VH-VL binders against UPF0128 protein PH1314. Designs and how they scored, part 22

Target 1, 225 residues: UPF0128 protein PH1314, of Pyrococcus horikoshii (o59052)
Amino acid sequence: MIKMLEGYYIIENPGVVPAERRFRMKDLKAWGYDLHLGTIEGERAYFISKTGERHEGETYIFKGKEYHVSRTQKEIPENARLLARIIIERGNPYLEVWLEEEDVKFPLTKEDPRIILKRIWEKEKLNQLLKHVRAVGLTTDFYKDNVFTQGIPLPYEEYPPKVRRVLREVKDIHRDLTGFGRFVFQYFGEVDKMHNYRLYWTLPTLHLFDIDIANEVDKVLGMLD
Key: E = the ipSAE of ESMFold2; O = the ipSAE of ESMFold2 at other seeds; V2 = 0.75 times the mean of E and O plus 0.25 times the DockQ between their complexes.

## First folded at step 7 (VH-VL; framework fv_lutikizumab)

Design d03 (from b06 with heavy chain D31S R100S D103L Y104E; at its last look DockQ between E and O 0.55; V2 from the best seeds 0.00; counts 0 for: pae E 10.1 > 2)
Fold by ESMFold2 at other seeds, look of step 7:
Structure d03 (fold): chain C 225 residues (1-225), chain A 122 residues (1-122), chain B 107 residues (1-107)
Amino acid sequence: as target 1 above (225 residues)
Amino acid sequence: EVQLVESGGGVVQPGRSLRLSCSASGFTFSSYYMSWVRQAPGKGLEWVAYISGRGSTIYYPDSVKGRFTISRDNSKNTLFLQMDSLRPEDTGVYFCARESGWLEGSEYFDLWGQGTPVTVSS
Amino acid sequence: DIQMTQSPSSLSASVGDRVTITCRASQSISNYLTWYQQTPGKAPKLLIYAASSLQSGVPSRFSGSGSGTDYTFTISSLQPEDIATYYCQQSYDIPWTFGQGTKLQIT
């Protein structure tokens, strides 16, 4: 839905925030983890470690339990799915990640999503996400204020081509993701070859753990720089 | 019927001025970005000016910036191109073109006039 | 400026032939690419926008494809009325630029 309210251009998908989402090995690697098959206290399990920290054939103690690495996976196993969800406990968000092999769930980690997102964004040089994130919970909010002059917002009919391209890219992202998304935008014109604008963008946090989506959002946030 | 009709072309000497007009009918003129696109004899197409529906956003390529002025009168459904300091390389057919839609499309032209010839020669 | 290079500059083909024209951009243009037809003595006519979307009223024998820097335009079965010059245009960045054109003739 597109709404025009007193100097604002608003793009909303009034769907729901996804409860859980499937991910690829590419995403897990971007998060900074290796996936292993082996044993925990002698029982067959999948588990993770930080990239490069543990090797095939290694046995180690972690939090009072014995881990043995039989095989480090190069891809998500063909009969398995990598899944994650965001939960809120006592006001704090957590990313829960697990591997589901057929009907068996193997917990992998439960961690503050803000720590993982910051690590991803630093490693991948997603500087717009780093600079403009305001809040992380079930949704993540971005705010960018690039207004350098006093002015009255232009009506949307007067947006220059590059600004209209930003709005089309946001619509495409919202369409491709389905579910909830909200983008609020004001444009004040171009002065001294600089676009003057303000934006607020809310997306489901789970989608930002897909590295291709994160990269796309970062690029859109920087289009007018 | 939806159409664009250019007028005002002619033969002029270098350094002189010419004003082109484009009359729009059959659609809400003020809702559309408009452009001028030219074509030299036997050559390809070159975009030369761009104006928003209200007229607050205007662009030119470097080849004509400072010499050409695009404007519009929405009360008369008319687009203008004032061409000053004309050069022989400005010779060509000048088309008035309507942008398809700013919201959902790329910047492409879905409606064209038939063109008005401009010749700049001694 | 983004340079658009069309290939070939001209070609001849017989009625019923499959015709392919290519357009290469000097940088990625993210499918902001349009194809126009210009018959002799007439204004350009929009055929395809957004690289692959067919304009309303355009025959289905026309199609477009491609991504990034490389785009193609195809006529699946050439008809006599398709004699024209064909242009690609990028709308990724100002100035809007066109390819040099491809003149299509029937043998």
Scores: ipSAE 0.011, ipTM 0.596, lowest interface PAE 8.9, mean pLDDT 89
Fold by ESMFold2, look of step 7:
Structure d03 (fold): chain C 225 residues (1-225), chain A 122 residues (1-122), chain B 107 residues (1-107)
Amino acid sequence: as target 1 above (225 residues)
Amino acid sequence: EVQLVESGGGVVQPGRSLRLSCSASGFTFSSYYMSWVRQAPGKGLEWVAYISGRGSTIYYPDSVKGRFTISRDNSKNTLFLQMDSLRPEDTGVYFCARESGWLEGSEYFDLWGQGTPVTVSS
Amino acid sequence: DIQMTQSPSSLSASVGDRVTITCRASQSISNYLTWYQQTPGKAPKLLIYAASSLQSGVPSRFSGSGSGTDYTFTISSLQPEDIATYYCQQSYDIPWTFGQGTKLQIT
């Protein structure tokens, strides 16, 4: 009776990593920003500031330009979309965020996505994401090694129910939330009420800026703890 | 015909042992997780043991852990429950149950035997 | 362990009545909930899995709903053959646990 030494279970949705994605006001707030309508150097514009730093009616100078806040938005305007994309410049990722009102684009920020993701994950206590992130680019890689007692990896047919549920949740995330992903899993069994497993998970970085998706991924990463 | 048939129940004194068997037919036995579920007289259902298709993954609730042993012989399409150090509270009807779905979403029982009675009494 | 509490423990209804049984979990079980029917002297029979999915061959008068900790089983028009005890079961965490049962009688 020969067990396979590879013992990997792979859940893959080989779709296309989207170039840009639409976001909600709750996401922008989770990133740590307020959205304002007002003027920049007298011209009508949308712009952001750090949460709580600027108020309606305020005029201020930022990087040599005069900003006036006419209204702090509570929601994304009905005729507008909050959009973001990941740009790679000289090997470094940047999150570019803008508001598109009809066909007019208002640049909001260009930031290192790793800084924003870390801020979100710390504030929202998404400890699995913080602990297990390995790389951030157009996709984000997670690696979790939870092996305390290692033997020959078990085949899928021998996975206990809770482990099989993790695999189903991952499949649902790839299908329903991200449209792309690769999850590589090894399971070595349960010893002393501890699941022994190893996983590698690749997801689109843009989707991790959606706080509901980030929370779901964090929950799944911790399901066997 | 797809079915499960339990046997081996009886009346025993506290502290004694009993071995239950469950014969499976009409489906690929080795592809399914199997369980034992018991029901005390006039009471509800209690899961008591769980075994994977090849027998490498086994679980028990604390109420029977260390006293009960689930096993299977896939060449004979038979599931077993060895019950040691029996107590009066182990009295009940013992059902053999097949987990629905041999793949993902396999967390409920879609096939049950008719049960075998076990009485533990002085 | 996740405790499952059914309500009521027993009830009586007339043929044609709408019957509702509830099941409450001691923590969220994310729709990993199953309903069984057990007639006296018989083994349980699977009716509904995943909180709301009807098992093949089960009459459409049976239904399930709910989320989180609170789940509901409904018989839309009670039939004489529905006299039984009904159990909910969670499969979110081991040990798998059942509700205490609801005995349904016809008046």
Scores: ipSAE 0.006, ipTM 0.565, lowest interface PAE 10.1, mean pLDDT 89
ESMFold2 (binder alone), look of step 7: mean pLDDT 92; pTM 0.937

Design d04 (from b06 with heavy chain D31N R100S D103Y Y104D G105S; at its last look DockQ between E and O 0.67; V2 from the best seeds 0.00; counts 0 for: pae O 12.7 > 2)
Fold by ESMFold2 at other seeds, look of step 7:
Structure d04 (fold): chain C 225 residues (1-225), chain A 122 residues (1-122), chain B 107 residues (1-107)
Amino acid sequence: as target 1 above (225 residues)
Amino acid sequence: EVQLVESGGGVVQPGRSLRLSCSASGFTFSNYYMSWVRQAPGKGLEWVAYISGRGSTIYYPDSVKGRFTISRDNSKNTLFLQMDSLRPEDTGVYFCARESGWYDSSEYFDLWGQGTPVTVSS
Amino acid sequence: DIQMTQSPSSLSASVGDRVTITCRASQSISNYLTWYQQTPGKAPKLLIYAASSLQSGVPSRFSGSGSGTDYTFTISSLQPEDIATYYCQQSYDIPWTFGQGTKLQIT
């Protein structure tokens, strides 16, 4: 959906912010974890550790329980799904991650999503996301203010082609990758070879844990720089 | 009836000037980017000028930059091309073209005039 | 500038034949690719935009496909009224550029 309002260009997709999302081994690795099959207190389980910290055959104590690593997984098991959700407890967001093997759930971690996102974005050099994130909850807000000129915002009919291309990329991200999104944009023109613009972008936080989506959002945030 | 009608073409000598006009009807002219596209005899299409709805964004290819000036008068639904310092290679049919869509433009032309011929020769 | 190369520059085919025209960009243009038909003595007519989307009123025998740098225009069953020159156009970056055209004739 596109709305023209008071010198703003607004791209909204009124889809659903997902309650939970399936992820790939690639994503878990980007978050900084290995997935293991083994035992916890002698009972068969899946569990995680920091990448490279625990090895096959290792037995260790963690938070008062004995862990044994039988196999470090290269891929998500064929009969399993890696799942995550964002929950809000006492005003704080948490990323809960689990593996669901058939109809059995194996909790993997519960952690502040801001910590994991920052880790991903630093590792992958996603500088636009790092610089412009303003809030993280069920949705994540980005705000970028690159306006150095005086004047009023231009209407869409006056946007140069490169700016219009950025807006199409945003529409494609909302349609193809996130389902839900709200992008609010103002364009003030080009001065001294610099585009003068302001934007606010709200996206489902769960989708930003998909490294390919995070890369695409970072790229689009920087297209006018 | 939605249409574009060009006028002002003719035969001129090299170094002279010519002003083309394009009259628009049947749509809200000021909402659309407009272009001029030319075609030399027996040759392909070449984009030569582009203007936003109110005229604040204007582009030219290097082949005409500094010699051609695109403009518009939205109160009269008219697009113009001022062509100065004309060269024999500017010879061709000049089309007025409307860029598609107000909201979801892909910079393609969904409405064309019939064209006005320009000949630059001694 | 993004160079657009059409192939072939001309071709002849019989009524009912399947006709294929290729357009290649000098860099990726992300489906910002348009096809026009121009009959002799007339203005270009929009057929296909965004690489594969048919303009309203265009017969379904016309189609487009492709991605990246390589795009294809197809007439599934050639009709006598399809005699024309066909042009591709990129709108990824200024200057807008056209292919050199493909002149289609009936044998």
Scores: ipSAE 0.000, ipTM 0.534, lowest interface PAE 12.7, mean pLDDT 89
Fold by ESMFold2, look of step 7:
Structure d04 (fold): chain C 225 residues (1-225), chain A 122 residues (1-122), chain B 107 residues (1-107)
Amino acid sequence: as target 1 above (225 residues)
Amino acid sequence: EVQLVESGGGVVQPGRSLRLSCSASGFTFSNYYMSWVRQAPGKGLEWVAYISGRGSTIYYPDSVKGRFTISRDNSKNTLFLQMDSLRPEDTGVYFCARESGWYDSSEYFDLWGQGTPVTVSS
Amino acid sequence: DIQMTQSPSSLSASVGDRVTITCRASQSISNYLTWYQQTPGKAPKLLIYAASSLQSGVPSRFSGSGSGTDYTFTISSLQPEDIATYYCQQSYDIPWTFGQGTKLQIT
């Protein structure tokens, strides 16, 4: 799990990048959607709309089909699961979301995950994620460069306690929350009360749609500021 | 056999200097962060200095910053505290303390010396 | 600086009693909390680290718990050799700071 090369501290967790993941109503709401039960072309279905866009009792046309909202859900139905996966089509990532009720799948949306992640991170004020994200695909890459001095990085044995705490928090996130992760770190010392460091962090994109996990990652990214 | 032994304490006048030493034995000294912790008479514990295994990371609290200097000589398994511009408030027993585990430091002290007394008075 | 406040400052109990000491931090310290025992005339001795982990060789009657700002140290059945002053220490942020101590006496 931990690899130390000259000048680098690397934390890798060889867990599984999930192909699909279960989510809560809390997450769907954070993504900016309402979940509805109703009909599509007269057939019972679950579907979503943007928060506040459609109301109970409303009938509307979307992409040539008639939708009727019977009830806006407050929670995921007891016999159902909210599921999502990341797919890549022509080099572009998409978040596919569906509700599975007793082996019946109700497609909900297929959207650019970058749009949804930005919406979540802005709403929750996760400024480290917003500022330092570099790429989004099956995994998401973060890069932070806070180096203001010339020099070589310190070995781990010379890291101050607060820096070591960051590394422990990363290990905990990989172990307890994401399963898979790669964190590459260099520390150059503290100059004028500023930590000089560089980091690269790769995490499964699906886990970043869980608002609690996103919050923990944001906190760790800012821990040395 | 794993031990820390402090020396160099004594009675000095305010404004003078004193140099404390701590001899380590029974472990690989250079792998461990080391600290000095003091205890005024009848009072609690106060951390006063911290140094990494190779000496590249050093911290002091504001109460002693600029007056105390922690250092180490890994070839002699010895930790030092140079105390300059001493004040009556610096009076106390000074302990040498080893941080747990050099690789996975948890920032707690698992080995302590018996302490060396320092008295700053006229 | 993170201020550590222990309660009570002094405590009397009988052999066999359950003893509880609390330590409150002025901000969350995420379990970076350690408990030490100091018998009169001696150096501190590590008992518990990381809020709840028992140091090797320390009797199992000692335990720690807590999170955030509030931490608890417990002796399940007080023994005569437990007469000491007990200190908590945070290691979340520089400077490392200790509680003022809790002096434990046997009645």
Scores: ipSAE 0.005, ipTM 0.553, lowest interface PAE 11.0, mean pLDDT 89
ESMFold2 (binder alone), look of step 7: mean pLDDT 91; pTM 0.933

Design d05 (at its last look DockQ between E and O 0.78; V2 from the best seeds 0.00; counts 0 for: pae E 13.4 > 2)
Fold by ESMFold2 at other seeds, look of step 7:
Structure d05 (fold): chain C 225 residues (1-225), chain A 121 residues (1-121), chain B 107 residues (1-107)
Amino acid sequence: as target 1 above (225 residues)
Amino acid sequence: EVQLVESGGGVVQPGRSLRLSCSASGFTFSDYYMSWVRQAPGKGLEWVAYISGRGSTIYYPDSVKGRFTISRDNSKNTLFLQMDSLRPEDTGVYFCARERGWYGSEYFDLWGQGTPVTVSS
Amino acid sequence: DIQMTQSPSSLSASVGDRVTITCRASQSIDNYLTWYQQTPGKAPKLLIYAASSLQSGVPSRFSGSGSGTDYTFTISSLQPEDIATYYCQQSYDYPWTFGQGTKLQIT
């Protein structure tokens, strides 16, 4: 939905934010993990380690338990799903990740999503996300202030084509990729070949763990630079 | 009644200038982006120029950039196209068109009748 | 520049026939495609925008579909008043470009 308020352009999608989401091996690798099949205390399990830290055939102790790596997975097993959700405990967000194989759940990790998102964004060089993130919870807020002049915001009817294209890309991200989102925008014009604008963008945190979505959001945040 | 009416077309020699006008009525002219679109004889449509509602943003394709100037007078509800250094390939019917652009797509929902321009020796 | 190619260049059909016209873009245009009708000697008339959205007042026999690079315009039951040239237009990127047109005639 597109709404115009005095001096602001607002793109909102009131869709359903999923409680949990399936992810691909490429996402897990972007998060900085390898997936292993092996044993924990002699019982068959799936588990993760940091990329490159553990190898096939290795036995090691982690937090008082014995792990043995039988096979490092190249893909999510055919009869399995990689799942994650965001939970809030005592005011702090956590990303819970597990593998579900034929209705058997193998917990993989429970970590602060800010740690994992920072790892993704640094590894993938998503500099707009790194620079402009302000809050991470069930949703993630971005704020970008690129205003170099004193003035009042232009009405939408005066937006140049490139700015209108940015708004189109945001609408398409909300429609096609995230379902839910809120984008609040002000445009002040172009001065000295610099676009002057301010934006707030709120997106479901869980979707930002999809590296393709994260890349698209980063690209759009930088389109007017 | 919502309408656009072009005028100022004619026959001119190569290298000369011509100024087209488009009068708008029945809607708030200053709220809309406006364009000129031309059609050469026996050919398709070609977008030629674009101007924002208050005139702060103007755009041309390479084929006319530097030779054509789009402008508007919102107090008179009139769109203009100043065509300088005219060439035989500028011959065609020139339409003014009202743009819609706030739904993430841009298209022309209102067209004038067109004004013919012939550039010939 | 995004090139728009229409097929066929001309078409003859009988009243009541189903007519289809294809428009192909040289790159993905993400449904930012518009269809116009131009009757001889007149200005173009908007029929369909955003690939599939019917303009107010346009008969329901007209429809559009497609995605990516390939788009289709359909008249479900041809009427005598539909004799015209039909153009597609992309608004994905500047310069905005049109297809070369498809001339529709009645046999």
Scores: ipSAE 0.005, ipTM 0.504, lowest interface PAE 12.9, mean pLDDT 88
Fold by ESMFold2, look of step 7:
Structure d05 (fold): chain C 225 residues (1-225), chain A 121 residues (1-121), chain B 107 residues (1-107)
Amino acid sequence: as target 1 above (225 residues)
Amino acid sequence: EVQLVESGGGVVQPGRSLRLSCSASGFTFSDYYMSWVRQAPGKGLEWVAYISGRGSTIYYPDSVKGRFTISRDNSKNTLFLQMDSLRPEDTGVYFCARERGWYGSEYFDLWGQGTPVTVSS
Amino acid sequence: DIQMTQSPSSLSASVGDRVTITCRASQSIDNYLTWYQQTPGKAPKLLIYAASSLQSGVPSRFSGSGSGTDYTFTISSLQPEDIATYYCQQSYDYPWTFGQGTKLQIT
């Protein structure tokens, strides 16, 4: 839905923030992990380690349990799904990740999503995300204030083509990639070849762990720079 | 009675000027981007200018930039195209068009009947 | 600039025939494509926007499809009043550009 209220242009997809999401090996690797099949205390399991830290054939002790690596996976097994969700415990967000193989769940990790997102964004040089993130929970908020002039915001009918393209890209992201989002935009014009604008963008945190989605959001945040 | 009506076309020598007008009726003119689109004899369509509803945003393709000036008078529901330094390749029918759509998915949902412009020595 | 190429440049068909016109963009335009009909001596008329959305008041025999660089316009059952030149137009990036047109005649 598009709303124009109080000098704002709003692009909103009012869908539901998904409780869980499927991910690819590409995403797990971007998070900095290897996936292994082996045993934990002699029982068949899938588990993760930091990329390059553990190798096939290795036996090691981690948090008081014996792990044996039988095979380091190159891809997510065809009979399995890599899944994750954001949970809130005592006001703090956590990313829970597991592998589901034929209805059997293998917990992989539970970590602060802010730590993982910062790691991904630094590694992938997603500088707009790093600079403009303001809050992380079930949703993630971005705020960018690039206003250097005094004045009132312009209506959409006065937006130049490049600015209208930003709004189009946001709508496409909400529709095609995230299924939910709220983008609030004000445009004040161009002064000395610099666009003057303010934006607030709320997206589902879980989708930002998809490296392709994160890259698209970063590109859009930088389109007017 | 929603319509656009162009006027001001004619036959002129290269290097001369013409001013085209487009009168709008039956809708809130100031809410819409307006464009000029031209069509050379026996050929296709070429977009040549647009102007925002308040007139603060204007764009031209390189083929006419510096020679053509689009403007509007919202109090008179009128769109203008000032064409200077005319060349034979500017010959064609000039259409006034109303832009519709959002999200950068623009299209022209209302067209005038066109005004012919001939530039020949 | 994004170049739009239509095929064929002209065609003849009989009343009742299914007619297909293609439009190819020099780069992906993400369904930001519009089809117009221009009857000889008259202004263009909007038929289809956003690649597949039929404009209000346009007969249902007209349709559009496609994605990326390749788009198709179809008349399911040709009628005598469909004699026209048909144009595609991209609105993905400025300058907005049109295909060269497809002249449709009835034999």
Scores: ipSAE 0.000, ipTM 0.501, lowest interface PAE 13.4, mean pLDDT 88
ESMFold2 (binder alone), look of step 7: mean pLDDT 91; pTM 0.934

